VHH binders against F-box protein At4g00755. Designs and how they scored, part 4

Target 1, 377 residues: F-box protein At4g00755, of Arabidopsis thaliana (Mouse-ear cress) (q8lg03)
Amino acid sequence: MDFVNNLDTDTSLSILSCLDDPSDIVRASAVSRSWRQFVVKYSLSKNLCLKLFHQLSNVDHIIETSNDRNGESSEAGSSSLMDTRLLEKEHRAFALLARGCMSSPIESCIADAIRASSTDNYPVESILNTLEKRDRIGRTPSYWSSTGQHKTTVPESLLYKLIGDLCLITEVSIHPFQAYFQRGHPIYSSHYVRFRLGHEKDNSPHYNNSQDKKGEPGKSSIESNYVWTYTSQEFSMAQENRLQSFQLPEPVLCIGGYLLVEFLGRVQTQEMDGQYYICVSHVKVEGRSLAKSFRVENVDDNGKFGLKVLSYNDPKKMEEMDAEAGQDMDAEAGQSQLRNLEQLLNLLHRHPLDVVDYVWPDESDDEYAESEDEAEP

## First folded at step 12 (VHH; from v4 with E105D)

Design w2
Fold by ESMFold2 at other seeds, look of step 13:
Structure w2 (fold): chain B 377 residues (1-377), chain A 119 residues (1-119)
Amino acid sequence: as target 1 above (377 residues)
Amino acid sequence: QVQLVESGGGLVQPGGSLRLSCAASGFTFSNYAMNWVRQPPGKGLEWVSGISWSGGTTTYADSVEGRFTIIRDNDKKMVYLQMTSLKTEDTAVYYCARYPDHWGDEHYEGQGTQVTVSS
């Protein structure tokens, strides 16, 4: 069909600019060769992606591994040939991005816990524990704890690396910790939570003053080493021992792959010292990872970066190909086991003579055991 | 710059009702949770109530739950505290407040409005 050849350019742009679904742009480009050429010529895929995800304005260039690192530099040609090749390269990349945002599965997007703004009893009560869904491993509690504060207004934050450099984030979930072993079984939630998404500044290890140990506090390093391109509204947290889910008002494309979770307003004091704490047993981030398709390269001083395309295979088809492998342990199960081992090693370091009663944690889901004894008032 | 202006305080008898208002300006009001805090005579600040950015979730200190209601109007950039069944223990200067954007910064609060519950 040759719809665009029958209409003037402004009318065709008006019709196509009403498309709000990335799949409609892909369908328009497949209708006929004329429609594909029109979509490419007027950058409709790129412009729709920019409308939906303003952070893509920081993409300086597209890098394709199979062709070159910068399409213009490997090819001699006139300005019209260079423009056509640039537009087609951009169309391929942004069409792939749009498809990934539509078709990639919703999954957990946290790859690693980086640091907390403070940590009580380091390393036992560190941010690493928030990657574990259970609030205990055997008899050992699993949670991150802030240090104590006398003022309720001192915030806390947890910094995470996401899977890959490009994730479409839809929801963050947080499980506050209930201290089942303290009198009264207090819950150490905060009044509010806020989320930031962004990227690391261009720092070399030589110039970085932060300690990159997991769980080591570094609030001033966080402020100086990260650029936050998205900051959420402030969501209320309940003082309840349950996973609490915070749906972002609109999906957010995280470029660079870092999440900061900020806790605002301390609520609960610890009886022994009268200080306010915030404690979290689990943090989960759900979204669509584009890590199989893209990498972010060479962020400059202005925040511009190269978008490297790793594969033009359909993200849904790539997931089906990966799932076809019938191994006994997938990457998620293996990473959960590694976290359990790290927690056990930390416990052995702190309590070498106490390991004889440790129950080996080999389950990974909702099952847990607890015992409770309350002291008389 | 961030400005929070409380009003609506006054003298009221025990068991009475009073409605506090807070007008906000200088920031994107609908992005922030808002709070009421109070300072009773000779005591420190005490958190009273909070409301999420959208108004969909409200929270209350145990001492006021069931008696106070927090409400916000994002179009008018207002937050309110409807107080009922007032007690002498509710006597305080009431402030509306929001948390700062950066760790270590001081929180924002207005100049306060006096509520006195006395027969």
Scores: ipSAE 0.496, ipTM 0.836, lowest interface PAE 2.5, mean pLDDT 76
Fold by ESMFold2, look of step 12:
Structure w2 (fold): chain B 377 residues (1-377), chain A 119 residues (1-119)
Amino acid sequence: as target 1 above (377 residues)
Amino acid sequence: QVQLVESGGGLVQPGGSLRLSCAASGFTFSNYAMNWVRQPPGKGLEWVSGISWSGGTTTYADSVEGRFTIIRDNDKKMVYLQMTSLKTEDTAVYYCARYPDHWGDEHYEGQGTQVTVSS
């Protein structure tokens, strides 16, 4: 028997407010009609989500697709009926969000590399190389490199687009690059790494589509175009050639879909020029994507936005249906091939055949070729 | 408003010990990694030791590893450098610091504290 049926409002609120897990409030709303009515009436799902993810305080309203819309128009309803429909809509949306945050599978959440604060030998050693774990692309080792600096205090950053407007981020992993082709096989890590999550200042589709170029440094200022709603603590990064995982102290809901990785404190000089570099072979971010369930729309000047529900399907069922519709290997292979093609096109635009002739002008001189290869970072 | 105040330097004999302190204010101390850097006479700055935001990871320059220990107290907003087995080569002005980022200012150094190791 459901104990809520026999309790007053204050006692029921006290009992339900002791639930710290958002899935327990969603579960309570499914147990009995009186519990569901109570959870809806007092916005318990919404309030718990807001308690756990303060970024949701900027949700101004819920937007549903026309296919999910049922019932009468708001003009036809009374104020009391409209309030009831609003509360039910909010409950559905925040209950879905809570389920997604608890039950969506952990996956890699980077969709695109956007830009780096600097890039040596652009575009060959660009941020695009960090997207896939591989040793080489063509004849070139696969890594991003900063430019050189004589001071250890000059930071570097890498900017990525996530796979959706809402992602619950749990972990970022970074693989520093070991230059196996340089004397001493140095590793170009930094002393510390820090992560920021946020959104573009002008979140219009036109701005996103027309102004960003993948992997091209210096096209726009990172500071002037983005708002960071979360900034992590500064984690120590080891000077070790391995994927290093940095678990966030608490999962973080990223709204707007951007990740900035900051590298603080240069450690390793390159022998040839004595300058400090930071080089990274791979960046991975893991979390629970809510991209198939939600989209962020219409950010206003105060940072308020509409939370659009794309589908009320169970996130677990949606992932299972996607697996049945396609193999992970086929989808991964196709996306990897597209990224490789983009990298090759960028390489050809920045490293034309004329430059190749200039870099290796005398094919009969093997000593020059070895010296040239050793001299290049 | 960010301030780092070093203290605890002085004159010490080779083989001696000294404990440096750094009081931090004006920022959320527990979010930042902290470092000690030093400037030997007539030379540039060199990094000595670092400690992660939580204190869970410490790192040391090869020249001081095994002799120096970095410690932080997030409640008191303090960083310490316990120095033992001091050598004349350790003579320097010691600064505590946090590294700047793209949204931060220059390298945040205090006034420094002089450590002199001599017979």
Scores: ipSAE 0.515, ipTM 0.846, lowest interface PAE 2.3, mean pLDDT 77

## First folded at step 13 (VHH)

Design x2 (from w2 with W103Y)
Fold by ESMFold2, fold request of step 14:
Structure x2 (fold): chain B 377 residues (1-377), chain A 119 residues (1-119)
Amino acid sequence: as target 1 above (377 residues)
Amino acid sequence: QVQLVESGGGLVQPGGSLRLSCAASGFTFSNYAMNWVRQPPGKGLEWVSGISWSGGTTTYADSVEGRFTIIRDNDKKMVYLQMTSLKTEDTAVYYCARYPDHYGDEHYEGQGTQVTVSS
């Protein structure tokens, strides 16, 4: 039965506006064509998205690919046809977006390590090492290190590219490095960590990994090339050799796909030079990437952007299909091997004799697959 | 516009107690971790204690652990340092401090309050 046809508009809106679950709105729109027309006409899917994430008010327009349209580009027509076409386009896009943000599995979201504010012994102790869940490869340590500082107040930062332009971030995890090869086995953590999410500036130079500048902390070009639209509270870090997880108070929708991890307050000196360092062996970011469904285009100075729909497939169903094909396991294993190769090439370029002690990481492959949040077998 | 005002310092005997206060204004206090740092006579700044934005996590330098307690009240925008079992080595100017919003900016601290521990 089609209760929408038998009720006045205000009563129908009251009933349907109580549906907070994206699946209930989709089910209501499938019951009959009058229900679907009502959901579309009153933008119920768009309004749900705006209720969930305020940043979605910055969507200026929806862009569909040719295979996701009725085969037509935008064209001149009557105002009634244009209104209907716009509302249907918005409904499809925002319904998909709401489902992706609410239903997709939470997974690792880092695609690439971009740069650090400083790096000691570049490139050997670079940000690239933080992508692997380990503190050594054979006899070679695996960590990022800042340069040394005499002042404890000089911060450091690590910049990452996320998987896709549109990501819902829930948690960041950081493993401080313990220098097992130094007397006392010091841990080079910081007092606090803070996270920023944002996008590249439109007038930024095309970014290739820039060489880090030694000895110029706190004057990083990161602030000049990026716009940070979210900044977290300052989380306390423990001076402990373990993966430390920092759950954001609410999931945060990242528009543009960049994460900055900031370390505040140096706590540990190196005995040999008396300077403070910050060292990290692993950074992990968890969330829901919408990269298979959406792309973000042309973020302007007001934060407005175009939302391009790449596919209307169910994001939960797409993740299940990828997992069944084994693509995520093979891709992560392949990326781990690439990072190992890059580390070896960095060592070879710096000092060929260090390679004689290098142990190929295949012997640690089972540790790579280990879940960081799994407490016991 | 960020302002931190410390108070509660004074002269105290070894083994005595003091409570320092810090009044904060000009920023959203509940978003920031807060810290106490101190400067002993003729020495540089030394971090003493920190408290997370919610007050759920407190940290202490080894030299004061077990003797000092950091407390915050987000409703009153106050940070406190309860000091007990004071030693002559605790003699210093004590500052309330906050880290900056922007990379490269200076951290914020008040004018300080003098604590002198002597017979």
Scores: ipSAE 0.250, ipTM 0.710, lowest interface PAE 4.9, mean pLDDT 77
Fold by ESMFold2 at other seeds, fold request of step 14:
Structure x2 (fold): chain B 377 residues (1-377), chain A 119 residues (1-119)
Amino acid sequence: as target 1 above (377 residues)
Amino acid sequence: QVQLVESGGGLVQPGGSLRLSCAASGFTFSNYAMNWVRQPPGKGLEWVSGISWSGGTTTYADSVEGRFTIIRDNDKKMVYLQMTSLKTEDTAVYYCARYPDHYGDEHYEGQGTQVTVSS
């Protein structure tokens, strides 16, 4: 009955590594004392999380609130007990993270609109308008507009803060703006959109004060103040007045809590000045926030950070309490949750055992594996 | 270095067909959307067609929709433009291109390939 104790280590690792679902590994560790000891000793929860989300390779250490080292009781035999305590701490944190990625609610993950690369008629046509679903508030149009350009190749970007510094992002949705008040009712979409996820640089001064003058010359540029650890493929946008949804090929764990939406290729000129504009009425991001369980601390220049555990409460129970208090108001959220579960299960099915050994500390080599061109010798 | 090489142009009579090819190298091709743009004689560049990173979405200028088909092969790092029902107005140098961003990606286009539609 004690499956792990009856087999050698390599066979047990092979069998346990065949579990495709991170929730099953966590549940298995709770069922048998010997199975739990094995999972903790060989860091199976941590390794599965690293297989699923390569960004977690940058976790330098786990921080628990109000806990200090127990030097007094652990001084005898301290190195062996300290190693066991470290492995238990890591197991608790990564098991909680895996559970959160499976059971935290799917929700809109934008907390704030920070800055656009340019803004026409600031502040009236600013990025803040993209948080509003409607393209009108009363008779006032609600949209962000770039400045005009004569060249179609000048890009634009919108920068958002997410609701937490650990969010599992699955889908970004964008509603291009149709200028219903202009002759011909033009739609100011772009040819393509691309998404970046990342964090603010440590040396960025008071970014909240910089929001006072979004899109104006002389402000700190987005390029100099943010580090992007994930960049999506370039998705095609339609010249259509509708919310257009872009499912990421794989769920992406955003560490640091920032999203950049890039618009590439201008399409539509304004009749009055003949210049190309990009205008957006709404941006929505769907995913699972882990902000109730975790905080990211002090991302350093090497990209390493501390993962602070705020609460070991069950994320499922927190979801249930929030739903009871607010009553579930969004059947669309339920449908999105089902789609995101299917995406996550598909990811786990594709890379079962091979990914555990595949997690590299340097992610740039994985991104260049698709390049046909041999690197310059 | 990023390189785009167009080929397959030539002389064609009106109503004829032609397929252009673009070989890409020096970047992760499957992460980028690709485009065909053209420059008619004595005129500026005009966008012709685009294709998303996966090939799942294609877009066309009104003047070519229904006659041109853009296709990509991510394994071979190729983009194609299948042109049918060619008109004299389609005479141009055709370029394969990708759009720049703010992070130092340059607007890359190849040397072009000449398509001449003439009786």
Scores: ipSAE 0.544, ipTM 0.855, lowest interface PAE 2.1, mean pLDDT 77
Fold by ESMFold2, fold request of step 14:
Structure x2 (fold): chain B 377 residues (1-377), chain A 119 residues (1-119)
Amino acid sequence: as target 1 above (377 residues)
Amino acid sequence: QVQLVESGGGLVQPGGSLRLSCAASGFTFSNYAMNWVRQPPGKGLEWVSGISWSGGTTTYADSVEGRFTIIRDNDKKMVYLQMTSLKTEDTAVYYCARYPDHYGDEHYEGQGTQVTVSS
């Protein structure tokens, strides 16, 4: 590097360090081509994403689709031109990821219920019942039940697949089941709940011939087939018939699209047999899905993966800019990347400091209304 | 290796007070909820109290609510049970406990400390 570049680099880094305000970095990037080139050259968007979501350190390459108009073409370029193009590709992908984490709508992120560590009266009391906000279908109860245990220390778990390979998870909500048909109307909660996020160990097909006879899943099967890259603290559950919300201390980027809900410490015995059960009528997971923009590919044994960009669109903001834009598509891409950085800054302001264990349903928009009504269709 | 060491038990008169202590080591204490469990003479284990990882939520069995207080100190890796208005039915061996998870097969509990409430 020559003297001019070294001096500009040192001065630019000093200016950014003095500003320390990410919104000022975003504004500077939007106003100056030189500052945009600096953001790309020094990977500032990537580094900000890594600071926010350490799981992204496992991205080892970026894949763009062949239909992407962002300049991927046949070329005979030098290694210097290829290096510049790689940095621009990286910038585009991580800027889009930051924007998705800020602007994608909050939604329910469970796509499928996969299995439970145990299930009483299989399949009637299976994990599938937890997907719906109800504790009955007509006069038939709707809940998942563990098998009974005489010891309070036997844990249970529920495994779910998320709506995409890349989801920013903010909150998990659980509704313990009250057995309205049993004497005393007991509530089969657990003392604690814990959440794990991760991916399957092998990129092989989920189903093979050995899996067609599984029946009730065992703890060894879940342990053997999944890698958990995030494990939450242990949240306290109340023995109350309501949807209980557990906001994660910080949003967590789930790579690979799997959630494990663990129930720790059995509380309630069934009067008839004296055994402890855990029963749940509903599980809800909220967050922001990035599935329209990204796909996670080829997770290896070290946890490294490819990040495939499917689309650079954000219809809400891009539509208004497209209406004003002329024929120069570089201006549209630059302003979209600026908006991505602005949205990432807002993510830092959305982390409530006071939510640690659980949130009462009265303080949550996700109140369970169906548990109070025995309406029959 | 996970280790829990209880102390502070002893003989006390009805209506008296005791403070049990539990020193924890071998795990990231501030990520785990902690519990007190007791075993009265000739009976099985009975959950007494629990405290969330941050200390923000405490829970109590009906038989001790209003009389016992669970407290944790994450800096010192300690959990305490402040017992007041003790009754003869509180006589038991008291254990500090952490519930095992799906990937661990062992309930983690200490050696226990004897509390005897007798006139």
Scores: ipSAE 0.504, ipTM 0.836, lowest interface PAE 2.4, mean pLDDT 75

